# VH-VL binders against o27280, part 67

Target 1, 266 residues: o27280
Amino acid sequence: MDSMNVPEVLEIKRIVEESESVKTFIFSWDFRREVRPGQFVMVWDFRDEKPMSVSLIDPVRSEIGISIRRVGEFTDRVHGLSEGDLLGIRGPYGRGFELMGRDILLVGGGIGMAPLAALADEATARGMRVDALVAARTADELLFLDRLEAAGVNISTCTDDGSCGFKGFAHERLLTLEENHDMAAVCGPEPMMFQVMRILDERDVPAQLSLERYMKCAVGICGQCCLDDTGFRVCAEGPVFWSQELSRVREFGRYRRDPAGRRVPW

## First folded at step 3 (VH-VL)

Design a4 (framework fv_libevitug)
Fold by ESMFold2-Fast, scan of step 3:
Structure a4 (fold): chain C 266 residues (1-266), chain A 123 residues (1-123), chain B 110 residues (1-110)
Amino acid sequence: as target 1 above (266 residues)
Amino acid sequence: QVQLQQSGPGLVKPSQTLSLTCAISGDSVSSDYAAWNWIRQSPSRGLEWLGRTYYTSKWYNDYAVSVKSRITINPDTSKNQFSLQLNSVTPEDTAVYYCAREYPGDLYGMDVWGQGTLVTVSS
Amino acid sequence: QSVLTQPPSASGTPGQRVTISCSGSSSNIGSYYVYWYQQLPGTAPKLLIYGNNQRPSGVPDRFSGSKSGTSASLAITGLQAEDEADYYCQSYDSSLSGYVFGGGTKLTVL
């Protein structure tokens, strides 16, 4: 029932292996329900629920996709599923990305490219010029390059080890790229996002950043799911925030939270 | 280019069945990216969605709750058309009836419309 | 009977900005995409905006859509005589399990 906000049991229509550790699970979707890039869903394997960003929004095929990296017990179980198996999906939740202007820069690290791939599709459909900086530790961990290329996106890559594109970190590569963008969207590890945000702020490029770690509020830790100094709750007011909002948060880029909600340095 | 051509009687007597057809050119009624809608318009009620039919892995029909007990929408793949049947009509069913395509999928709204058919329900 | 509320009329002069509102609830606009249609006299409605704020090919940049909470707006900048028409918003309603339309706004270019 849409109005009761309960999990809907959906069949896995197709699985795309994006890398050794990442799969995209594709489901039929009723697009009368609003789904925007940057939103997330709760994925239920009939034992545990976890928040996952929507990585594909395809109205032509009437499909959504959810990209999942193998990082623990829940994701290991989900990765063991096959086409035709069932998962519970609840949502979507959260504030999605907003598009403005004629030019957009996407900066993604690792699995953070998942929500940005969906955003790239929307931006290109609007006729925007899209530049993507795709960052990972190694070439094998770069995600969605073929999909971005098919969408007409201008792609720059960087890897920590230099195995593909620029050798170095995302923010180091960003310093060598053109400054003229009407906006940017950033998703990836929080230290990367902090460094990228600082550069974009210095260039007066308005940026939106996705704070995926706080999506845990949706599974019953909502009392701990606040940003320091602002009181924002990511599941209610995020996960996407403008850089101006995050610049006032002492915690952003400096600390993370452990399972008990305690501040831990990066 | 996709075109929708409507046909059916313009006058129906109360208690009878209203039957309209919508012939499709430039697309297939069984296209899994399309849904085929009926909408009506009257001065008293404005625009009113009646229902739709579409193919994904099998045929589905969705109907507005206001007409669900009286309405049937049927695809015909051999003639590349879909029809509206509305039973037990009353003068309140007097309206201009439109067929329309949603494409691609539910996100994009009703991008192609038929010419409209004025149906008068009177004795 | 319309589920979504629009003003019955709006007016402007050539070159002016006109905004048409569409108000709903959490069961429709608050949760689902908003569409806008333009209907010229004697013609079928034409899709003008989909997905809250997207324009189909061939729709001028003068038309834009927006959505905030349970309300949506259609904005027309640089108003022209040919914009004189009826405008309808549409969304999906989960409590009715179907599409719903606004009552329509008759736009007069003075």
Scores: ipSAE 0.006, ipTM 0.486, lowest interface PAE 11.4, mean pLDDT 84

Design a40 (framework fv_libevitug)
Fold by ESMFold2-Fast, scan of step 3:
Structure a40 (fold): chain C 266 residues (1-266), chain A 123 residues (1-123), chain B 110 residues (1-110)
Amino acid sequence: as target 1 above (266 residues)
Amino acid sequence: QVQLQQSGPGLVKPSQTLSLTCAISGDSVSSDSAAWNWIRQSPSRGLEWLGRTYYTSKWYNDYAVSVKSRITINPDTSKNQFSLQLNSVTPEDTAVYYCARELPGDLYGMDVWGQGTLVTVSS
Amino acid sequence: QSVLTQPPSASGTPGQRVTISCSGSSSNIGSYYVYWYQQLPGTAPKLLIYGNNQRPSGVPDRFSGSKSGTSASLAITGLQAEDEADYYCQSYDSSLSGYVFGGGTKLTVL
């Protein structure tokens, strides 16, 4: 009856308004289909299909959640839906985050906190100590603080404008945090992730990254982050990754094209 | 890297059971990132998907409506293979049978195929 | 009987552009991804295009896919003799709860 690749038409059980621009849509889920943090689903409104990261995985309540930021026509239509309305869900897809050690640092920017919120739930369920640095431009864009607090996560915040917590960027806040971690997971805008990576590299903390910029309203990652316990490596980018597609995306991640189409380093 | 190798009889009598096996190398039949398919090809019906098996927390099967009452696809984790059984065959089941890997992350694509087995159903 | 409709044949000369169509309905191509397979004589089908327009590693960039509404197309630019093969489209069909293929197009390089 059910398969991982067949779309299921699911009823929207509950909608949580995370902010003025972000909603989490919650569905009953049959956990015969294993879902892991870092994976995404294809969301189908019976007109268009778009990839969205899974932000809630709750086997106890048999629910998954998908957090969607309002950025265009598809997401505007989905934001117009109500509890009881139907959406098609296909998946999950991509490789999930890997958890290692006892202590994990999560660094999330804006909607990038969505897949990290699901990861926080799994890490705490495994008995890990979880520290989260939640970053946004303004206080109104900080996401999942209540959920993280309820899970027992140690939370630090920063906003670019100083409207909540530390005034400054995620990497500036991270420099004031003097704790060792066995690993880190980072998701948000590329400039934030680059700066955070430099600091984690100096501290010899292995990190997995998820790149928000390459998926509309969701973080696109296949779990093809090259996280090497013997050293740090560059993470893969993109929405859906096949082996061949991953090769192409890694070229884009390492190189850009000039106007003549020539490959040049970042 | 991943290869699929098929085995089974090329001749089956009408009303008997057709049985084929697909051996997997370079991947695990219980891999949570793959589904394992049987497809057949005949001049009269072209390419026809028959079904698939896949593992998450337990094993699942999907079968094409046209064969659902007669078909069983079974994984064997100890031998790293999966099989096709098709009951009560008729001459219309004469076809080249293929096994194929499908990756959920590749958006319904069948990226690796076995060599094919011609099965003739005749007395 | 194929669920997706393809022309039974197509032809071209070396260097030309050839397009192969695949027509379906809202229950398949209109709602789901389209895939293309190339089958050389005596061989198993080979995945040529997935996700409407993506190429697996090793597939030349002369091959491209597109989808509009309930129809899809495979385009081959710079046609070569080795492109002579049967081409099949595939999608998922919600009314059948399973995968469906086109009837195939035999491409002849003249």
Scores: ipSAE 0.000, ipTM 0.397, lowest interface PAE 18.3, mean pLDDT 80

Design a41 (framework fv_libevitug)
Fold by ESMFold2-Fast, scan of step 3:
Structure a41 (fold): chain C 266 residues (1-266), chain A 123 residues (1-123), chain B 110 residues (1-110)
Amino acid sequence: as target 1 above (266 residues)
Amino acid sequence: QVQLQQSGPGLVKPSQTLSLTCAISGDSVSSDSAAWNWIRQSPSRGLEWLGRTYYTSKWYNDYAVSVKSRITINPDTSKNQFSLQLNSVTPEDTAVYYCARDYPGDLYGMDVWGQGTLVTVSS
Amino acid sequence: QSVLTQPPSASGTPGQRVTISCSGSSSNIGSYYVYWYQQLPGTAPKLLIYGNNQRPSGVPDRFSGSKSGTSASLAITGLQAEDEADYYCQSYDSSLSGYVFGGGTKLTVL
């Protein structure tokens, strides 16, 4: 058991309200333990432990941030906490995003912008040109726009209802955007990620996709890491996968698995 | 820009093998982003999916349960085409046969179709 | 009968809205994507809708798809004479381990 697998009890240093349903919890972090965009930590409230993507990596301030959407009992309890309260944190875990080339396209849906915001910071620090397509159902659910702008990212938005930017889905907006990118990173609802993946494949843009469902596979605590019996290998690396590996999976974008491992529709 | 062109005889005797070919242009039969289907259509049964072939690191075939014992779908990478063989045909196999492209991920549907070939099974 | 159920016919006049239903079960529409195809007389089917509600490039926005539970619908607004055709829904069926089509709906523009 190494130091990454032992929970550290950390004080909530600052809480940023990103939207009505999303908060970023910021902690002091010892950067002798490296953390990369696309990795996650296990957040322990002393009753339950859940995986959460790292959304802020700031070695200058010695801080990490974890963005959490309120969707159930655990997240409701964590949202009730205040600055100065304590949480247990283990990690980081999982495969981070790999950066290559001179320019990158980020495509994020809803809370999927959280790991991509951290990636945007790293890509801009490396001198890459960063274009971000930020998608949500409504304007109120678009996340990290101010942070991306401050990082020098070229931002496009779309909402299903047309309340901000392009009216429509991420893949429809992507068809109208500059297609000259050395790579892409995608995170959001699985059906939307699959639609985006097809367009990027047609443009010959290598893409990495972050699948929240595989976070526990990276720490070895899930029983099955394959999607179904068609075209996808069992793995423990998660949550970031190359698009080529996902293109042949009948399950990807169509149905998901519940906590018991049963296939359920989206 | 992808086109599918069908060829094969339109008349087959009962108990013989029905054989059709679909030639692909604008894409590769071994493209790892595509799957290659056969569908048939008759007034009595409507549209009926028969099966498909596709390539990732190796070739895969999916066949409809109704024809699985009689059907073979084979790719030919050198000619950039794929074929349908249906054994032991009966008059019930009389239909217009189509080849079509879809995608292994099951999202995008059958977006390119051949022109169709009427196959009559009679003595 | 077909695994997916469509009305055999539908009709409308130019400018009207027409809706075509497609009913299935939990083993197909309830769990899997729905596709719609338009077939003009003497031609191959043409993909009209994929992924329940997405249009391929070149399909007019008058055509839209929706899915709720085990049923799907194709809606055509501002009906035009050129829309007179047969319409088919398609999904995957897990119990059959294969794709299934609806019986088709002949749309007549009066």
Scores: ipSAE 0.000, ipTM 0.400, lowest interface PAE 17.8, mean pLDDT 83

Design a42 (framework fv_libevitug)
Fold by ESMFold2-Fast, scan of step 3:
Structure a42 (fold): chain C 266 residues (1-266), chain A 123 residues (1-123), chain B 110 residues (1-110)
Amino acid sequence: as target 1 above (266 residues)
Amino acid sequence: QVQLQQSGPGLVKPSQTLSLTCAISGDSVSSDSAAWNWIRQSPSRGLEWLGRTYYTSKWYNDYAVSVKSRITINPDTSKNQFSLQLNSVTPEDTAVYYCAREYPGDLYAMDVWGQGTLVTVSS
Amino acid sequence: QSVLTQPPSASGTPGQRVTISCSGSSSNIGSYYVYWYQQLPGTAPKLLIYGNNQRPSGVPDRFSGSKSGTSASLAITGLQAEDEADYYCQSYDSSLSGYVFGGGTKLTVL
């Protein structure tokens, strides 16, 4: 573990306010270090280091973006930073999304739309047709709608409270969508992903799901990154898994683990 | 301009609690862009960081390992100040105590300091 | 005991360039920003350099900072009599989970 990468200190080039609780931090990036949608980096504020998914990959401008939701001490401190301030970044780490076929469905919940926004950019650049189902609790928490529209993505929305689009949950909205896709990519709260996966499996749509909840242990340092029954280490073998892989994992959609490794129901 | 004004007793007996306050003007103790630190200086130990308090969505404290079991730093939003309590003092705690603002926009620099309070621990 | 190492004293004559070193390890200077403070007798420390090499408003450009590996330096060009003071470096230390200071350097203007 002593041979792990040292963080590069990068200047915050631009900050985009995505919502009241989400900001995207944009950095210049040397694309000799390839980054793929679905991968994550370790963000270091010179006190703590936390894993964050890459939400923007722009080789033309030589930029990456990292979208961060305000949920605790580390993210609150990072949200207090300004353009010109510095953060340490190392990586990328993890298995990214694989693209296949001509048509893809993206299903994103809340901040889970962040890695899917990067995937949407890659899919459209490859000439794929992209449909996105964007879900949140309220209209104010729907993320990346303008960016997805600008990329030519076909967008459906749903909110739990009905403040925008379909009133209900992502899986309920998905049941009203009958379009066939060559593949799907899903990222969001685990109960949502479990229900979406079940529907996609019944439709014979192969899906990849991103399990970012386990990134509390960087690069497989602790066994708490393991999934029940399979021995998969999310930080080493994930965070992106095919639905067929997750269908064999008993804990997926049923319980999670806290930092001590204890089972906590969803 | 931000100013920090310290107050508290200059003499404390061994085993008692040392208590100091730092009054803030020109900024809010609950400002989410600042942290509020206590630092001391003695001839034998030099400059020594003791801890800090700050507000984001809630209050947080960090304490130096050397004093963690004896120290409490508390904000008071109604008076716009923060305090230091150091329990079970010994003569080794004799020092000039400073409060200071830490600002993330200046790369976590301690950009404003109080005037300092000499605290002598003796009988 | 100080965690970062500074020479206890330095001296120069008016108009000269003087440098003050600050040495640490990978757990502090090697990984974190370095700050410099000037302390005049009987006063609180004053921020002189932050972020390794940046100056706050009001600090003359003859003060500059640099960092290489696990060491940092403060340079003062065009030394003036009013620069006679104690100078302290500061960084963060991950093994101690806190800020750490150098032992200080007493600068005498001859």
Scores: ipSAE 0.000, ipTM 0.395, lowest interface PAE 18.1, mean pLDDT 83

Design a43 (framework fv_libevitug)
Fold by ESMFold2-Fast, scan of step 3:
Structure a43 (fold): chain C 266 residues (1-266), chain A 123 residues (1-123), chain B 110 residues (1-110)
Amino acid sequence: as target 1 above (266 residues)
Amino acid sequence: QVQLQQSGPGLVKPSQTLSLTCAISGDSVSSDSAAWNWIRQSPSRGLEWLGRTYYTSKWYNDYAVSVKSRITINPDTSKNQFSLQLNSVTPEDTAVYYCAREYPGDLYYMDVWGQGTLVTVSS
Amino acid sequence: QSVLTQPPSASGTPGQRVTISCSGSSSNIGSYYVYWYQQLPGTAPKLLIYGNNQRPSGVPDRFSGSKSGTSASLAITGLQAEDEADYYCQSYDSSLSGYVFGGGTKLTVL
């Protein structure tokens, strides 16, 4: 029995309102337990447990942050909490992002910017040049723009409805960007990630993509995390995959898994 | 050079099973870089994707919702071919049937097509 | 009717520019790549454009593709007599979990 499989009850130190639907919950963290961008933790409200990506990693302040979008009963309850309230946290779990080269492109959609914000901090700290394409359906869903700007990231935006930046989808905006990158990291709705991956593959840019929506089980033993045409398990082998790995997955961008492990369309 | 050669009957009676085969040369039906599709074309419905079979760690099949209850696509690794079976046919199933290779490494397009087989469903 | 909408016919004279439209929705063209196929009489369809705007080797640069929102277009410049054919667009549809095609456009070179 290791300590990662026992929830630690932590006090909410600070809450940051990222948008009307997204909050970042900040906790003191013992950095003897290393955590990397792209990894997730299980968040327990003493009734239900859900996987959440780590969006802030700050060893100087000994803090981690977890960004949560309000989408249902569990997240509604967590959004109702205040500074000083308690949550159970266990982990971290999963494979994090790998950094290589001198410059990186981040492509994030909606809440998918959360793990990419943590990655931006690490890449910047390593002296990499960071370009971020931040995409959402509307301006109100664009996340972490001020934090990315403060970190020295070069930001491009797009919204489906044209309410901020380029009017169109992330992959359409990406086609208008002229800068070369040694690598990319992508997180967002799976159809968006599929289109972005194909463009980056054509440009010979190695990309890592995070399939966070499949993280249903923190122990790595469950059918719900399986990509059935390759046998990959997102929580055990992911959630971060290289584009070369995903190029062999026929369901990527087309299908997902329901709680019973059945293929369903996007 | 990859080639697809189709065979099967050109006439099927209503309520019977339509059966076609696509023989592959220049590639393996179990190649993880490809998927193997059936598509039909009729004047009334145009081009219709029917389904595909492919291998990664095991075999998978995907079928169009319109035919899912009647269709089976089977690979045969020993003969390097794949087949289509369509049950309970009606005159609306009259079409030219094509097999096609889908190449996943190049944005999932269908790069090689068989010659086509006209299948007429009539009494 | 077909899931993707194309005009049933198009026409032009040699040397002219012709465009063929393909309209869909957010569940197909709005989210996924568009492909174009050329079909000469009595033959199987041949891939003409993939990935919205890419040409396979052997396809003349007179053919180009584009996509905006939920619609796509195939443009043919310097129209030639041999371009007379049926043209089909294709995408993937998430609500149907499969590939979808346009109804086809018969291009006549006058």
Scores: ipSAE 0.000, ipTM 0.403, lowest interface PAE 15.3, mean pLDDT 83

Design a44 (framework fv_libevitug)
Fold by ESMFold2-Fast, scan of step 3:
Structure a44 (fold): chain C 266 residues (1-266), chain A 123 residues (1-123), chain B 110 residues (1-110)
Amino acid sequence: as target 1 above (266 residues)
Amino acid sequence: QVQLQQSGPGLVKPSQTLSLTCAISGDSVSSDSAAWNWIRQSPSRGLEWLGRTYYTSKWYNDYAVSVKSRITINPDTSKNQFSLQLNSVTPEDTAVYYCAREYPGDIYGMDVWGQGTLVTVSS
Amino acid sequence: QSVLTQPPSASGTPGQRVTISCSGSSSNIGSYYVYWYQQLPGTAPKLLIYGNNQRPSGVPDRFSGSKSGTSASLAITGLQAEDEADYYCQSYDSSLSGYVFGGGTKLTVL
């Protein structure tokens, strides 16, 4: 029923260097096509296609942004592109974040801050109080701090090495924060999200978590998320899930699947 | 193979604390992906979920809003059991109480139930 | 009343198809999995359907579940005398942060 499966070839309008390893690619977008924070697009470099979360939604300028971390062959090629070069974009796909209540906590790790930056913009535009816990391995990998500050977000940071803010992991920092929130949104490495979810569950804060590995399941091309005769997982439309659902998943935060479908510890 | 055996008093006076225990055989109370539930059933309220306890990296509890201020559910790994403590009982707490396992995780529901314990709250 | 709404009774004759409904809202069935339980007189409830439409091992093919929007249904085909029981739906409710049950349906096999 959906005519979203044909990629559009779009010109890179602007590139923002977010860090040494992260760039945001900005494209003109026709906002008659709805796009919401938490959704993703398939990015095609005419050789390979990868899912990428939307990190900027700007109807005033008629632009979307896609933030990409350099981690392998595909992302290395895309990072080598310049303004004026072409990429194929199809989508958006997946369920976006839902906003409710007056106060929201965002917890982002590394590139996981990208979809949360778009969410922060929407939440602040709706008059919500936004607190963000931004986590990374080192200070130079903390993303979107200036953008979040400009939006009026209350920011806490932590780094594994102690180079900025709290020294330690996101869940350790969260334990020292006393704020209660109407909801939370979490995105980052799965082990981090698992630990954060447990704390939010104990505090009775409903949370939505965004999982990269479910993006292809939402498009219908990944069988790894579907129920098998020995498993308990049923393929659900992602990438955003409520914490109640994820707290039950045996593999969440403990195991992932490699390209062969084998369980591998984090 | 997995069995849940309930024990506790059948008669409790108003304002006192109701205490029930569910002993587990064929599984571990600290089993990953399992959650251990208390549910009650009365003619006036039907089936009512009270809460659960479960272990992943540490112990967690979830409680129904209607009883949250009066309820405690505690696991005991040494005896492989979990308990229900409900404070300040009233005649409205009269019900058959069940313990039940959710396993293995988020979609499978309550697959094993205890036989039930009738608890009457009266003077 | 119950957060999830079921008809208090249903009936059928052997061989017939019977459907039991369960109605909720966006905060429960509209967003979360639905489960069904069968309770024979004097026994604990038994899990009949999980994950909206999946059957546990040992549950006959005659039982099936479905979900559409904020409502769910349990269908029993080829109705048998042994199916006479109370049936309960269950979901999670985000506004209550907990599990909720339907009021139950007493199925009579005539």
Scores: ipSAE 0.000, ipTM 0.408, lowest interface PAE 16.2, mean pLDDT 83

Design a45 (framework fv_libevitug)
Fold by ESMFold2-Fast, scan of step 3:
Structure a45 (fold): chain C 266 residues (1-266), chain A 123 residues (1-123), chain B 110 residues (1-110)
Amino acid sequence: as target 1 above (266 residues)
Amino acid sequence: QVQLQQSGPGLVKPSQTLSLTCAISGDSVSSDSAAWNWIRQSPSRGLEWLGRTYYTSKWYNDYAVSVKSRITINPDTSKNQFSLQLNSVTPEDTAVYYCAREYPDDLYGMDVWGQGTLVTVSS
Amino acid sequence: QSVLTQPPSASGTPGQRVTISCSGSSSNIGSYYVYWYQQLPGTAPKLLIYGNNQRPSGVPDRFSGSKSGTSASLAITGLQAEDEADYYCQSYDSSLSGYVFGGGTKLTVL
């Protein structure tokens, strides 16, 4: 029996309030079970189970963290929990980010900064230079700025409404940033990621994009994960995809999948 | 403000090549956000999409299956324009030809159109 | 043939509500955004509705779009004489790998 397929009941060790709508839940973790940035876990509140990206990987303290935005019934229940309460955790699952080169760019929107914060920690620990573009609709939705600064990341911000940093969208801000990166990692709303991918493709910067909606592919729900809209023949294990894989998918950035696997406009 | 201005002959003989140009102002033909379309309109067939060209690290073309064997759409970055060539025309190709931009702000709807060019295919 | 089906004509009097339908299949309207265009005589089409139900800046709220299953509708409330025009729906079709338009509806304001 593979232990990844069985939930472990873990005690919430600490809760960090990242914003009014985002909390990071921290658990003790046995690092004999490897976990990498970009991977996710299934979080079980003893009623429903949902995929959540790993946002903190700390082998020194033997801790992992998962950051959860309050958006519905499941996340409302989880946000109501306190330190000492229990959650079921399965995983890790999925294809994580691959680090390559010496200089990397991170582009994150909203909660999409969560898996990128874990990646920033690993990249800086490996001696890489990390530039991060942190985007949100408003200033209060910018996440992990203090953590990124503490890790030594060079931070640029933008907000749609201009309440912090550059006024505009992530892709507009990206056009004003230095081209010289060996790779990029991108996570956020799919329309944002599509625009960012196009710019990075033009600059010949290989990019990895994390698609939350494809996490279920890694746990065996294949119908929601197949990128066959434009003739992409294989169901790739998510949630992280290379830009070359996504450039052939007309659906990317325009459509999503409903629970039945049907295309639905954003 | 983005504007599209069309030019080309109004009369083409059967079997010849129809050539039209769409000049762009207020945007770049090589903008990686936009795609540049040709659409025609006739009483018999209504509005018919013919194809598009767009730039993402390299140029791509998509063509409607009905014209794919006869059509070429080419950008010209030095003049900031794109063209339509339709080979071996017949009277059925008689139509008003429009160029149009699709853009992400309107979820890739055709937000800007040229003025239209009436092309008559007859002897 | 038109892949998307519209009635060839519609009519109304000033102040009334008029609805124009657009019917397709799972390979187009059922899976993709619907757009609507207004064409006044002698002019190019103008984008009226995008993303099923969104209005570009400057389009009055009298115009609204909706989509259900494989069909879409354009509704015009408080009909005005200036609304007399041809109306076209548009979507993408995955089986054709291209954009498709409806046959158009000629709206007459009596």
Scores: ipSAE 0.000, ipTM 0.391, lowest interface PAE 20.0, mean pLDDT 83

